# Ledger of designs, part 20: miniprotein binders against a2bj90

Target 1, 235 residues: a2bj90
Amino acid sequence: MSRSARRKTSALNTVLRVVEVFASIQGEGPFTGTYSVFVRLAGCNLRCPFCDTRYAWSLEAGKPLGVEELVEEIARYEPSLVVITGGEPLLQRHPLNSLVEGLESLGLRVQLETNGILPAPARDEQLWRVYHVVSPKDVPVRVPGAKLHPSWVDYARATGRAWFKFLVANEQHVREVAEYVAKLGIPRSRVYIMPLTPEKLDMKELLELHSRIASLAVKWRLNFSPRLHLLVQLP

## First folded at step 11 (miniprotein)

Design IB11
Fold by OpenDDE base, fold request of step 12:
Structure IB11 (fold): chain B 235 residues (1-235), chain A 84 residues (1-84)
Amino acid sequence: as target 1 above (235 residues)
Amino acid sequence: SEEIRKRAEETIREAQELLKEVIERAKKTGDEDLQWLAKLAEIYLRAAAQAFQKGDYDKAEFYLDLAQELIEEAKEMLEELKRK
């Protein structure tokens, strides 16, 4: 490979398309309540009808940011966790590995949010070392073209650094999740169910929905993920 | 197409009428789980109607289908309660 091809490949590994960077509380999954910087990456391989971040679906919705500049921006917030989310962060896998390397060099903890369609991290990737919350879109709500990549089950077993988060509306959805994770051999301790919240719920409706899904989590022996940011009115 | 839009609008209206009947029947049973299913169907059907008004037909269809599933579950529960 010529020096020019190595420079072009190095430049492609140093720039991310970023929609937004903000500080808040992680409202979902195993890190709920953690003071976090959210990095929302641009581009998604899905078009979920229920997506609350539709503005991030296009790669063009993101601005190009250097990895080094982004690490410095994140570090200024003094986060307890860096949450990498977006559309689908793993669409920017190469520069994302460079971002993780930079953040880990500062001693920052990193959590990725992914739909699990793309392969899990390989052992030689920096992404192998971080935490992952996988949100499958094939169960119980079926998005066309969504299929959990089987390597995420293997990654979860090998590392203990993956959890699976499912959107649910009722007990039938919770049953389908329980059957799905049992079939895949995913331990219940790694499974979260989360209420499917439409836009413009009032606080009473939102609280009642949380209560109902939390009760189902106990009944089915699954973990419960709130939408804490909606309950406490944070971004 | 305009035909697809009209059909979706009709389906939302039919679901609203059916849900009204289910809510009225659910209130008479005193069953809290049934009343919740009917209320949850109302929430999702409202989301469907709002998406439809915005021209987001994929979101409208998604929440309509979910509301219809809950309406059918509530109807099944109503028929089970009549047999007890």
Scores: ipSAE 0.814, ipTM 0.921, lowest interface PAE 0.6, mean pLDDT 93
Fold by OpenDDE base, fold request of step 12:
Structure IB11 (fold): chain B 235 residues (1-235), chain A 84 residues (1-84)
Amino acid sequence: as target 1 above (235 residues)
Amino acid sequence: SEEIRKRAEETIREAQELLKEVIERAKKTGDEDLQWLAKLAEIYLRAAAQAFQKGDYDKAEFYLDLAQELIEEAKEMLEELKRK
């Protein structure tokens, strides 16, 4: 392999398409309440009708950023957690592993948000070491083309660094989640249900919906994920 | 297509009429869970209508389907309460 081919492969692994970088509070999942820097990556392999980040679906919606520059930008916020999100972050898997390596070298904790369609990290990937919140889009709400990759269940068992977050509207949805995770052998302690909130809810409706879904979480012995950022009016 | 748009508009209107009836019936029962289902259907149907007005037909269809499921669930509960 020529010196030119090695330089081209090195360059492809060092650039991410990034939509936005911002500091906020993690509003969802096991890290709710954590001061976090969010890195929203461009590109998605789904077209969820309920997606609130449709502007991230195209790879072209992101700006090309170097991994080193992005690590420096993130570090300036002094975050308690770095949340990698977007459309689907694992579409940029190679440079994402390089980003994780850079962040971990600074002692920063990393959490990935993924739809779980693409394979879980392998043991030789930097992504193996970080936390993952998998948001399946096949249960209880079915998005066309969504299917949880089986390797996420294996990764969760092997590492204890994965959780599964499901959008729910009512008790029937919670039942479907409970049946699905039981069938896959996912421990209930790794399962979060989250209210399916449409845009432009008033605070009263938003609070009532949270209360109803939280009560169902207790009844069904599942974890509850708020949408805390909506409740406290943060990005 | 304009035909798909028109059909979706008609379906939203029909769901609004059905939901109005369900809400009025639910108020008479005093059942809080039934009243919540009717309210939740109203929330999602409003989201469907808003998406439709913006030309986001995929989102409109998604929330319409969800609202319809909840309307049917509420109707079933109303019929069960009448048989008791």
Scores: ipSAE 0.815, ipTM 0.921, lowest interface PAE 0.6, mean pLDDT 93
Fold by ESMFold2, fold request of step 12:
Structure IB11 (fold): chain B 235 residues (1-235), chain A 84 residues (1-84)
Amino acid sequence: as target 1 above (235 residues)
Amino acid sequence: SEEIRKRAEETIREAQELLKEVIERAKKTGDEDLQWLAKLAEIYLRAAAQAFQKGDYDKAEFYLDLAQELIEEAKEMLEELKRK
């Protein structure tokens, strides 16, 4: 087989390590409120102390699932959006591109969630054509080893298909985010700030935190991301 | 390791005691931003204590550091308001 044919047949034969597939709403970022199917891939290149999905850190947490079978499962839900998340989905980049190809052939809209450490898609990847919400861990939370790959800024400018989302607790954090995105040349229209919400907040506390961060978003002319699924008690 | 965990637990208790005073003083000022800052410190300090009890020490340290930053900010604001 030719070099290209070998790559194509290998990608069609590959499996993804999948932790869970479920329907819910997208509760965060630019697609908030959209009826979505979530595909959580196993493996992560970070160990963030505030991570809500630690069960996806190990590649061994995922079960092997064929790309064709996964496309069929996803299609059954009739989603308005397919959210590929994890861990860090780009650790499974090659079979992920095959999944995206299958989903796009059905006209399904796809969004990837990534910590941005691995490079943005190249123009010849299927991932080039989907939407990305990039959550850098450089600032304000400063997780060791978390460095945003500069290609994500280039990708966002070239395509308009990437947004950047930051966890913040207070105005000092928002100032740090504003300085960070200004230095990188990320326009504020592509920046979201989101409340840093620990577990087991009561509803009053959750609403107060949302209100305070939303007010800061307005003050700093940034987009606000809720954690809507927490407010409406969905997964 | 046990000495480090014992010190961390003591640090959480010390922060809890300090925060009680900060919350009380914040209420007396009537300043809504200061009261929120104190409440936010309480939220993250509670998260630190809960994580510590579950043995999640990296999460506990993360939220403890954040709570301590907020407590220091609240103390600074209290001194600023005292000078008014």
Scores: ipSAE 0.786, ipTM 0.906, lowest interface PAE 0.9, mean pLDDT 91
Fold by ESMFold2, fold request of step 12:
Structure IB11 (fold): chain B 235 residues (1-235), chain A 84 residues (1-84)
Amino acid sequence: as target 1 above (235 residues)
Amino acid sequence: SEEIRKRAEETIREAQELLKEVIERAKKTGDEDLQWLAKLAEIYLRAAAQAFQKGDYDKAEFYLDLAQELIEEAKEMLEELKRK
């Protein structure tokens, strides 16, 4: 293998393709309300029709950033939580593990958002120790190519650091989610249902949809996730 | 295909007209869940129309299909309430 090829391989291990880095509030899932820095990685292995971050689908949408530089940038925000999202962050798994190592060395808490197609972290990965919110895309709507990797359920049981979040519109969707998680052995305490909110809803529509889905969460004994950032008009 | 786009546009218009009737019938029942179901269908049908106008045909088709499922559910519920 040439020196150039080895250097190329090493650069891939230390460089991430990053679409954006910004501070905001985590608006979804178990960490809702937390002051966070979001790191949106480029590239996705799905083309969900309801995706609100289509600008992150292509790997070329991301700027190459060195992991060490990225850690320094994130740290300057003094976040309470670092949210790694995308596209699908696990497409850049190796340099992502390096980023996590750097962030944890500074005592920063990390949460990953993933569609769960790629396997859960192995015990020897830096990602093993961080929090994960897994959003399967094969229920209640089947997105072509979507399938939750079974290792995520085992990971959640072994570590207590993964939760499963589902977009729903109505009770039929909630029933489908309930059947799905029961079949996979995912306990209710790890399941969140969240309103499927298209763009440009007025505030009354947003609140009513939130209220309806929250009521369903209570009825079905599931956790409710808002989209808090939409309600407070933050990115 | 331009013919596929014309068909999609016609489908959205047809769904909009049907939904107006469903909303009015739902109001007469006084059933809050049925009225919400009809309103939810309108929300997603509006999203489909907006996505279509922006040329996002995958998003338009997704929300149109969802709206049509909700309309059919509302029609079924209207029939059940009428026969009670």
Scores: ipSAE 0.744, ipTM 0.889, lowest interface PAE 1.0, mean pLDDT 91
Fold by ESMFold2, fold request of step 12:
Structure IB11 (fold): chain B 235 residues (1-235), chain A 84 residues (1-84)
Amino acid sequence: as target 1 above (235 residues)
Amino acid sequence: SEEIRKRAEETIREAQELLKEVIERAKKTGDEDLQWLAKLAEIYLRAAAQAFQKGDYDKAEFYLDLAQELIEEAKEMLEELKRK
């Protein structure tokens, strides 16, 4: 087969373990409010106590889907953004690059959500060209085993296509985030703080927490991320 | 397993007792930031208690530790405000 035919056949034969595909609004980070299709990949390299998506932790939770079929399914939603999330999507890095190629060939914008333990994309990966929201889990929430791979800072600086999002409860947590990002050389313009929201908050409590964390973002000159989907009760 | 569960249960009960006192004292001060801190501790302590009742002990421990940190911060603020 020709080089282009060989590459096309390889990408279309790649299989991803997918937990769910659904349309909603991106509720967090720099793309908050965007009509999105979410692709939740199975498997995670962390067991965060606060995780809202524990059903995606096991690779067995996902069913195998071919990349071509998945691209077609996603395209039918006519999304403004495709959000690839999980568990930890980079555990399925090779077929994920094939999915990204398929989505980009249709002109679809892609964002990856990652805990940042695995390395940032290399320049020759399809993932190099998409957007990334990196959520380190070692500060302030201190999940065992979490550590941001240093390549994400280099990637963000080189491309401008990565942002860093941190769960915080109070000002002490924000101080810890500020010290962490300063030490790593992550510019404030790339940093979001987001309220740590347990289950079953009533709307008044949810709004109060958002308000307090937003005020801290202003005070510390960091960006604020809501959890908008919770406020509007979307998945 | 039984000892770990018993210790977590005792710690949650102790935190609930302390928090009741902290909330009452915070109300008497009229300090809005202190009252929020007490409320925030209550939010996370509730999450810990709910997780404990469901047998999710990792989640319970995470939120309990956070609630305890907030209770200690509130106690420090109460001491500072008492001197004023």
Scores: ipSAE 0.794, ipTM 0.905, lowest interface PAE 0.9, mean pLDDT 92

Design IB11
Fold by OpenDDE base, fold request of step 12:
Structure IB11 (fold): chain B 235 residues (1-235), chain A 84 residues (1-84)
Amino acid sequence: as target 1 above (235 residues)
Amino acid sequence: SEEIRKRAEETIREAQELLKEVIERAKKTGDEDLQWLAKLAEIYLRAAAQAFQKGDYDKAEFYLDLAQELIEEAKEMLEELKRK
């Protein structure tokens, strides 16, 4: 490889396409209630009809940001957790590993949000060390091109650092989740069901939907993920 | 096409009419779970209509299909409650 090719590959490994960085409360999954900095990465390998972050679908929608600069920006918020989300963060896997290395060097905890289509982290990746919330899009609501990569089940078993979060509307969806996770050998203790909320839902309807899905979570012995940020009107 | 748009608008309207009947029937049963299911269908059908008005047809179709599934589930529950 020429010196020019090595410089281009090194620069590609140190720059992320970032849509937004903001501080809030983690509203979803196992870290619900945690004061967090959210890093929304650009680019997605899906086009979910129900996606509330469609502006992040294009890689070009993100601004190029150096990993070191991004680590410094995140650190200024003094977060209890760094949440890396986006479209699909693992589309930027190489610079994302560098970001994780930088954040971990500061003692910051990192949680990734992924759709689980791309392979789970390998043992030699910095991403192996962080927490992952996998949101499959093949069950119960099927998005075209969505398929959970089997390596996420293996990663969850090997590390204890992965959870699976499913969007549900009714009891039939909860049943389909229960069957799916049983078939894959995912323990119920690692499964979260979350209300499928449309945009601009009123607070009364939002609360009732949360109550109904939470009751189903208890009935089916699954964990419940709120959309807490919607309930408390945070970003 | 404009024709596809009109058909989608008609389908949303038909679903709205059907859902009104289901809601009225659900209220007469006093069954809270059935009333909720009908309300949930209303929520998603509203989301479909709003997406359609914005020209987001993929989102409109998605929420319309979901609303229709819930309407059919509510109808099945109504028929089960009549047999008890």
Scores: ipSAE 0.818, ipTM 0.921, lowest interface PAE 0.6, mean pLDDT 93

Design IB2
Fold by ESMFold2, fold request of step 12:
Structure IB2 (fold): chain B 235 residues (1-235), chain A 84 residues (1-84)
Amino acid sequence: as target 1 above (235 residues)
Amino acid sequence: SEEIRKRAEETIREAQELLKEVIERAKKTGDEDLQWLAKLAEIYLRAAAQAFQKGDLDKAEFYLDLAQELIEEAKELLEELKRK
């Protein structure tokens, strides 16, 4: 490799296409309620009809941002958790590993949100050491192109740092999730069910849906994930 | 296309009329879980109609399919209650 080629490769490894960076509360999954900085990466390998963040689907929606300057920006918020989300963050896997390295060198805790299509981290990746919330989109409603990569189950078993979160509307959906996770060998302690919340629900409807899905979580001995940020009207 | 749009609009309207019947029958049973099932179908059918009005046909179809699934579940439960 020439010095010029090595320099160009290094520069590409330190740039992410970022849609937005903002502070809020993690509203979903095992870290619900944590003061967080969200880093929304551009690009997605799915086109989920229920997606709340369609503006992040295209890589062109993201601004190119250096990893070092992004780490500095995140650090200024003094977050308790850094949530890397998107689109699908693993589409930018290599510079994402550089970001994780920078954040962890400052002692910042990192959580990744992924649809699980791309494989779980390898042992030699910086992503191996962080937390992951995996939201498969092939159950209970199959989104075209969605398929959970089996390595996520292996990763969860090996590390204890992955959880699986499913959008559900009713008990039939919960039954489908329960069958799916049992077949894959995912223990129920790693499974969250979360209400499928369309836009423009009034607060009464939103609370009622949360209550019903939470009751199902108890009935089926699964974890419940709210969409807390919607309940408290935060981004 | 316009043909696909017209068919979707008709399907939504048909589902709305059927749901009115299901809601009424569910109220008569006094069964709170059945009434919730009917209400949930109404929530997703409303989301389908709103998405349709905005021209988001993928979202409209997704919520319409979900609403229809819930309507069928409610109809089946209503039939089971009738046979008991």
Scores: ipSAE 0.777, ipTM 0.897, lowest interface PAE 0.9, mean pLDDT 91
Fold by OpenDDE base, fold request of step 12:
Formats: sequence, C-alpha cells, structure tokens
Structure IB2 (fold): chain B 235 residues (1-235), chain A 84 residues (1-84)
Amino acid sequence: as target 1 above (235 residues)
Amino acid sequence: SEEIRKRAEETIREAQELLKEVIERAKKTGDEDLQWLAKLAEIYLRAAAQAFQKGDLDKAEFYLDLAQELIEEAKELLEELKRK
C-alpha cells in the first residue's frame, strides 16, 4: 500500500460528517430524562416516510469535523450522556470508533441510536463498550430495505448493552412487536414501544397518544419510551 | 405524475368523509376506545393531508395507509359493539 493510500485511510478514520451538535434531555428509550449532548451524524441507508430528520439523509448535509475537535466540543457541555444519532451513525463506523475512544478516555458515557441494519459492533471495536438503542424499521412499520441484522440479538445477549425501540400506533402494532421479539429471542425487558407521532401534533393529542401507548406497554409487559422532548418542548 | 397526485387527493378526501361517519357513530356508542381509534385515525389522516399539501407524497401515502387501517379497525369495533 502506497504512503498516499495510508494517509487517505488515516484521514478518513478521524473525520466525521456531522449535521448538528446540541445539548438537551434524552427523550427516548432507557436513558429518558438524562442530560445529554446529541451528535447527529449525516447519511442514512433508509428513507423512512415518517423521519423527522430528513435533512440528515445525505452525507453531504454534514460538515466534516475532526474527531479530536468534536470530543472537545462535546466535553464543554459537561454531559451525563453523549447520544450519537443521525441518519445512520454506523455508516461512519471507522471514525465513529475513534470518536467513542476519545469520549471514553474522558470518562463520558456514550449511547448510540441505530436502525440495526448494519452489523452490531465486533469485540475489537470501541463501539462494543457503549450502549446501543436499536430502532428496527421492519416491524411493525415496514420501511423498504429495512431488516434487523441478527448480530444485534447476539450483541444484546453477550453485553447487556442493547435495547430495541419500536414505533407503534395501536394494539395490533404492539402485538406484532411482541411476536417479532419472541421469534428473535429478544427478552421483553429489552424492548421499548414508542408512540408513532406525526409532526405538529397538538399537546392534548400528543399526551393522549402517550397515555394509550403506555397503557398498552403495561398490558403487553413491555417498556414504554416516551417522546419526552416533544412533551416538554425541548430539542 | 399529476395523475398520482390527483388520486392521492381523492383518496384522502374519501378517507376524510368515511372518518366523519365513523366519528359520529363512535360518539353515539359512548365507547372510549372506539372514540380514541377514530381520533387516532383523524390524527394520521391530518398528517397525510399536510404531507400531501407540502408535496411529500411518500409521507402522505404512509400516513394515509395508517389512517385507513385505523378506520377499518374502528368499523370492526363498531360492528362488535352492535352485537353486544
């Protein structure tokens, strides 16, 4: 391999395409209520019709940022958690491992949001050590080209650091989630159901939808994920 | 195509008319779960209409399909409640 090829591979492993960095409260999943810095990465392997972050679908929508600079930016917020999200963060897997290494060196906790299409972290990746919330897009709402990679089930079993979050509208969707996770051998204790909320829902309708889905979570013995940021009007 | 857009608009309108009838029937039953299903269908149908108005046909179709599923679920529940 030429010196030029090694320099290009080295530079590619240290630069992320980032859409936005902001501080807020984690509104979803097992870390709901946590003061968090959100890093929204650019690029997605899906085109979900219900996506609220469509501006992140293109890699070109992100600015190139160095991993070191990004670690310093994140650290200034003194976060209780770093949430790496975007389109699909694992499309930038190599520099993302470098980012995780930098954040962990500062003692920062990291949680990844992923659609679960790409393989789970391998044991030699820095990503193996962090928390993952996997949001499958094949059940109950089916996005074309979405399929949960089976390695996420194995990762969840091996590490205890993965949860699965599903968008649901009604009891039929909750049933489909229950059947799907049972078939895959995912423990119910690692499953979250979350309301499928359209944009610009009024607060009364939003609250009622949360109440209905939370009641279904209790009935079906699943965890409930709010959309807390929508309820409290935070980013 | 303009034809696809017109068909989507017609389908949204038909779903709106059907949903009005379901909402009126739901109110007469006093069943809270049925009233919620009808309201949920209204929420998603509104999202479909808003997406359509913005030219987002994929989003419009997605929420229209979801609204239609809920309208059918509400109709099935209405027929069940008549048998009780």
Scores: ipSAE 0.816, ipTM 0.923, lowest interface PAE 0.6, mean pLDDT 93
Fold by ESMFold2, fold request of step 12:
Structure IB2 (fold): chain B 235 residues (1-235), chain A 84 residues (1-84)
Amino acid sequence: as target 1 above (235 residues)
Amino acid sequence: SEEIRKRAEETIREAQELLKEVIERAKKTGDEDLQWLAKLAEIYLRAAAQAFQKGDLDKAEFYLDLAQELIEEAKELLEELKRK
């Protein structure tokens, strides 16, 4: 192997703490409906009371996987999109950049899901080149410690590769989101509102909540994000 | 912490009784949006009760607070409609 190939191989041997890898449909945000492979990374810097993935909060919940082996596993699914999620994936920033490098070398499209507390990617990171759906938790749901890092707005403006998604229950929440994004200068074309869905809603309730939040999105001229995977009963 | 748990249980029960009244009053108005507000409060209050039953007090308090805000909003709208 050449020195260049050895350098790439060394970077691809970096280890990530991974909770699960699975195929499903991206059910939320701008890529809704896309056949995707989800990579759930361990560790989170929040303890949201409404979190439905609490099993990913601890770094110890993740198994160590080498980046090269993970890239090959992901590729075997033949995904249209690779969704990196968690916990909070940016807690494992360095090996995550190695994973992104490996996935992009195979021509795979990558989207990151983040709560936006840690800074947006720098221009020299592989993460700079991928898509990001940022879900701030300070408005309207007011999770302590969840302040959005301002670099995400700068990143969105510079690259056009970030969108902002907010959990809302009602019109009062939507008003708060509208005021928040206006203050930050986030254009409404980059903003999604998504229904705050408790666990174990029956299908009628789930559909009605979706319908009501979608109507509010139209009223407030914001994008609507479903939780499509819940509606079609996929993981 | 047992005192906090007992207070939360009492608050949930009180909210459930109040919401039952609010739902019936909202239904009598025929106002679809008011009926939805009451139903939404019921959804989140049920989530609070379920979380409490599982011992998840943080989730229970989150949904209880949300439900209580919705109940109060519904009560205010019901009183406004009554005056009209």
Scores: ipSAE 0.784, ipTM 0.904, lowest interface PAE 0.9, mean pLDDT 91
Fold by OpenDDE base, fold request of step 12:
Structure IB2 (fold): chain B 235 residues (1-235), chain A 84 residues (1-84)
Amino acid sequence: as target 1 above (235 residues)
Amino acid sequence: SEEIRKRAEETIREAQELLKEVIERAKKTGDEDLQWLAKLAEIYLRAAAQAFQKGDLDKAEFYLDLAQELIEEAKELLEELKRK
C-alpha cells in the first residue's frame, strides 16, 4: 500500500459524524442521575417508528469532527460520564474506538448506547473497556430488521459491562421481556424495563406511567429505568 | 399511498369512538386498573392521531396498534368485572 493509501485509511479512523454534543443528566438505565456529556452520532441502521431522534438517522445530518477536537470539547465539561448515543454509534466503529481511546486516556468513563444489531466489541477494540446499554428493538416492540446480535450476551457475561434496556407499555410487554432474557440467559440484574412514552405526555400521565411500569418491574424482578430527563425537564 | 392514509384515518376514528365508550364504562366501575388501561389507550391513540396529522404513517400505525391492543384488554377486563 502506498504512503497515500495509509494516510487515507488513517484519516477515516479520526473523523466522526456528530449531530450534537451537550451536557445533561443521564436519565435512563444503570447510570441514571449521572452528570454526563452526550455525544449523538449520526446514522442509524433502523427506522424505529417511536424514535425521538429521527434527525440523526442520516449520516449527512452529522458534522464531521476530528476525534482529538471532540475529546477536547468533551473534556471541557468535566463530565462524570461520556454517553455516546445517536442513531447507531457502532456504524462509526473505527473512529469511535479512537474516540474511546482518547477519552479513557483522560480518565473519563464512557457509556455506549446501541440497538445491539451490530456485533459487540471484540477484546482488541477500545470499545471492549467501556460500558454498554443495549436497547433491543425486536422485543417486546418489533422494529423491522431488528435482531439482537448474540455476541452481546457473551460480552455481558465476559465483562459485566453490558445492560439491556427494553421499552414496555403494559404487563404483557414485561412478560415478553422476562421470557426473552430467560431464553437468552441474560441475568435479570442486567435487564431494565423503561416506559414507552410518546411525545407530549403531560406530567401527570408521565408520572402515572412511570409508577405503573416501576410496579411491574418489582413484580417481575427486573430493574426499572426512568426517563428522568423528561421528569425533570432536561435534554 | 393515499389509500393507506385513508385507512389509517378511518381506523383512528373508529378507535376513538370505541375508546370513548370504554372510558365511559370504566368510570362507572371504579376499577383503577381498568381506568388506567383506558387512559393508556387514550395516550397512545392521541400519539397516533398526532403522528397521522404530521404525515408520519409509520408512527401513526405503531401507536394505533398499541392503542387497539389496550382497548381490547380494557374490554376484556370490563366483561370480567361485570361477572363479579
Scores: ipSAE 0.816, ipTM 0.923, lowest interface PAE 0.6, mean pLDDT 93
Fold by OpenDDE base, fold request of step 12:
Structure IB2 (fold): chain B 235 residues (1-235), chain A 84 residues (1-84)
Amino acid sequence: as target 1 above (235 residues)
Amino acid sequence: SEEIRKRAEETIREAQELLKEVIERAKKTGDEDLQWLAKLAEIYLRAAAQAFQKGDLDKAEFYLDLAQELIEEAKELLEELKRK
């Protein structure tokens, strides 16, 4: 391979398509309440009808940013956690591994949000070392083309650095989640249920929905994920 | 197509009428779980109608299906409460 081909491949592995970078509180999953920098990557392999970040579905919605520049931008916020989200971050797997390496070199903790369609990290990837919240889109709500890749179950077992977060509306959805995770051999301690919130709920409706789903989480012995950012009116 | 849009609009209206009946019946039972199911169906049906008005048919269909499931669950619970 020519020096030019190595430079082009190295340059492609050091640029991310980024929609937005912002500081907030992690509102969801095992890191709820953590002061975090969110990096929303562009591009998604799904078209979920309930998606609140549809503007991130196209790769063209993101700006090209160098990994080094992005690490410096993130570090200025002094985050307790870096949350990598977007459409689907693992569509940019190669430069994402470089980003993780840069962030870890600064001692920053990293959490990935993924739909779990793409394979889990391999042992030789920098992504192997970080935390992952997997949000399957095949249960209980079925998005066309969504299927949890089996390697995420193996990754969770091998590392203890993965959790599974499911959107639910009622007790039937919670039952389906319980059956699904039992069938896959996912420990209940790694499972979160989260209320499926439509847009433009009033605060009373939002709180009541949270209360109902939290009660179901207790009944079914699952973890509860709030949508804390909606409750406290943060991004 | 305009036909698909019209059919979705008709289905939303039918679900609204059915939900109105369920809400009225739910109020008479005093059952809190039934009242919640009816309210949750109302929330999702409102989301469906709003999506439809914006021309987002995929979102409208998604929330309509969810509202319909909850309406049927509420009807089943109403029939269970009549047997007690």
Scores: ipSAE 0.814, ipTM 0.922, lowest interface PAE 0.6, mean pLDDT 93

Design IB2
Fold by ESMFold2, fold request of step 12:
Structure IB2 (fold): chain B 235 residues (1-235), chain A 84 residues (1-84)
Amino acid sequence: as target 1 above (235 residues)
Amino acid sequence: SEEIRKRAEETIREAQELLKEVIERAKKTGDEDLQWLAKLAEIYLRAAAQAFQKGDLDKAEFYLDLAQELIEEAKELLEELKRK
């Protein structure tokens, strides 16, 4: 039957371009420390100079995987959290919504990582129901073209399921973040500052930078995000 | 381009030389925050130099700009402390 075959074929034709799937610990943001499966999607709409995952910038870096196959692979890890990251996952929004539907049908908790350039989920999207950590790149690090879409603030207020995470090097950066979030109306409880960590820091330098940024978080009454995976040497 | 690469290399060398002076002067003050500022500049300048050697000029420029801002801040504080 053509109609029945078309419906089944449509489900099988939903694919994501995936760079890697692996188990680790969520090292950043509000879910720090959680046993997680990471799904890194290919493609990014930015070319941040400090990016640790440049290998995910091109869509060609990803292999096409069917959503059903991917859900089964993720489920076998028995994760406490599924972290969808990339590149920029929202470049593959349509099949991403299908993945979220599959994961939620199995009771799996999902968190998305995004640079916030593309709009927040609409109420009728599967992505509406999951958690989001939004990392704007226009302040303080000033990546060109990295303007945060204003819908993320509305989404955070409406749902309570979004947080905003900023890379900072020093107190001047923290001051810039504080002014930025105040202007946008983002409450402090939703804001994280995180150390801007160059590659190949030794452990002493890494710890001191964490300590200094954590002290600033306390001083400015903001949340602190470590890069815990670097401290414990996990991917 | 070769011109951009040459300019970046020269700027990194100049920043490295200036930073050696700033670190030495900061150590003499005994001011812990000033010494951290100088150390932070060293961290980012080292990142710039490493990125340059790999041919990653955008990353090199990003960390160089950050290091230069920190070096200038440290110089201003050093001059302020001298007036005391």
Scores: ipSAE 0.778, ipTM 0.901, lowest interface PAE 0.9, mean pLDDT 91

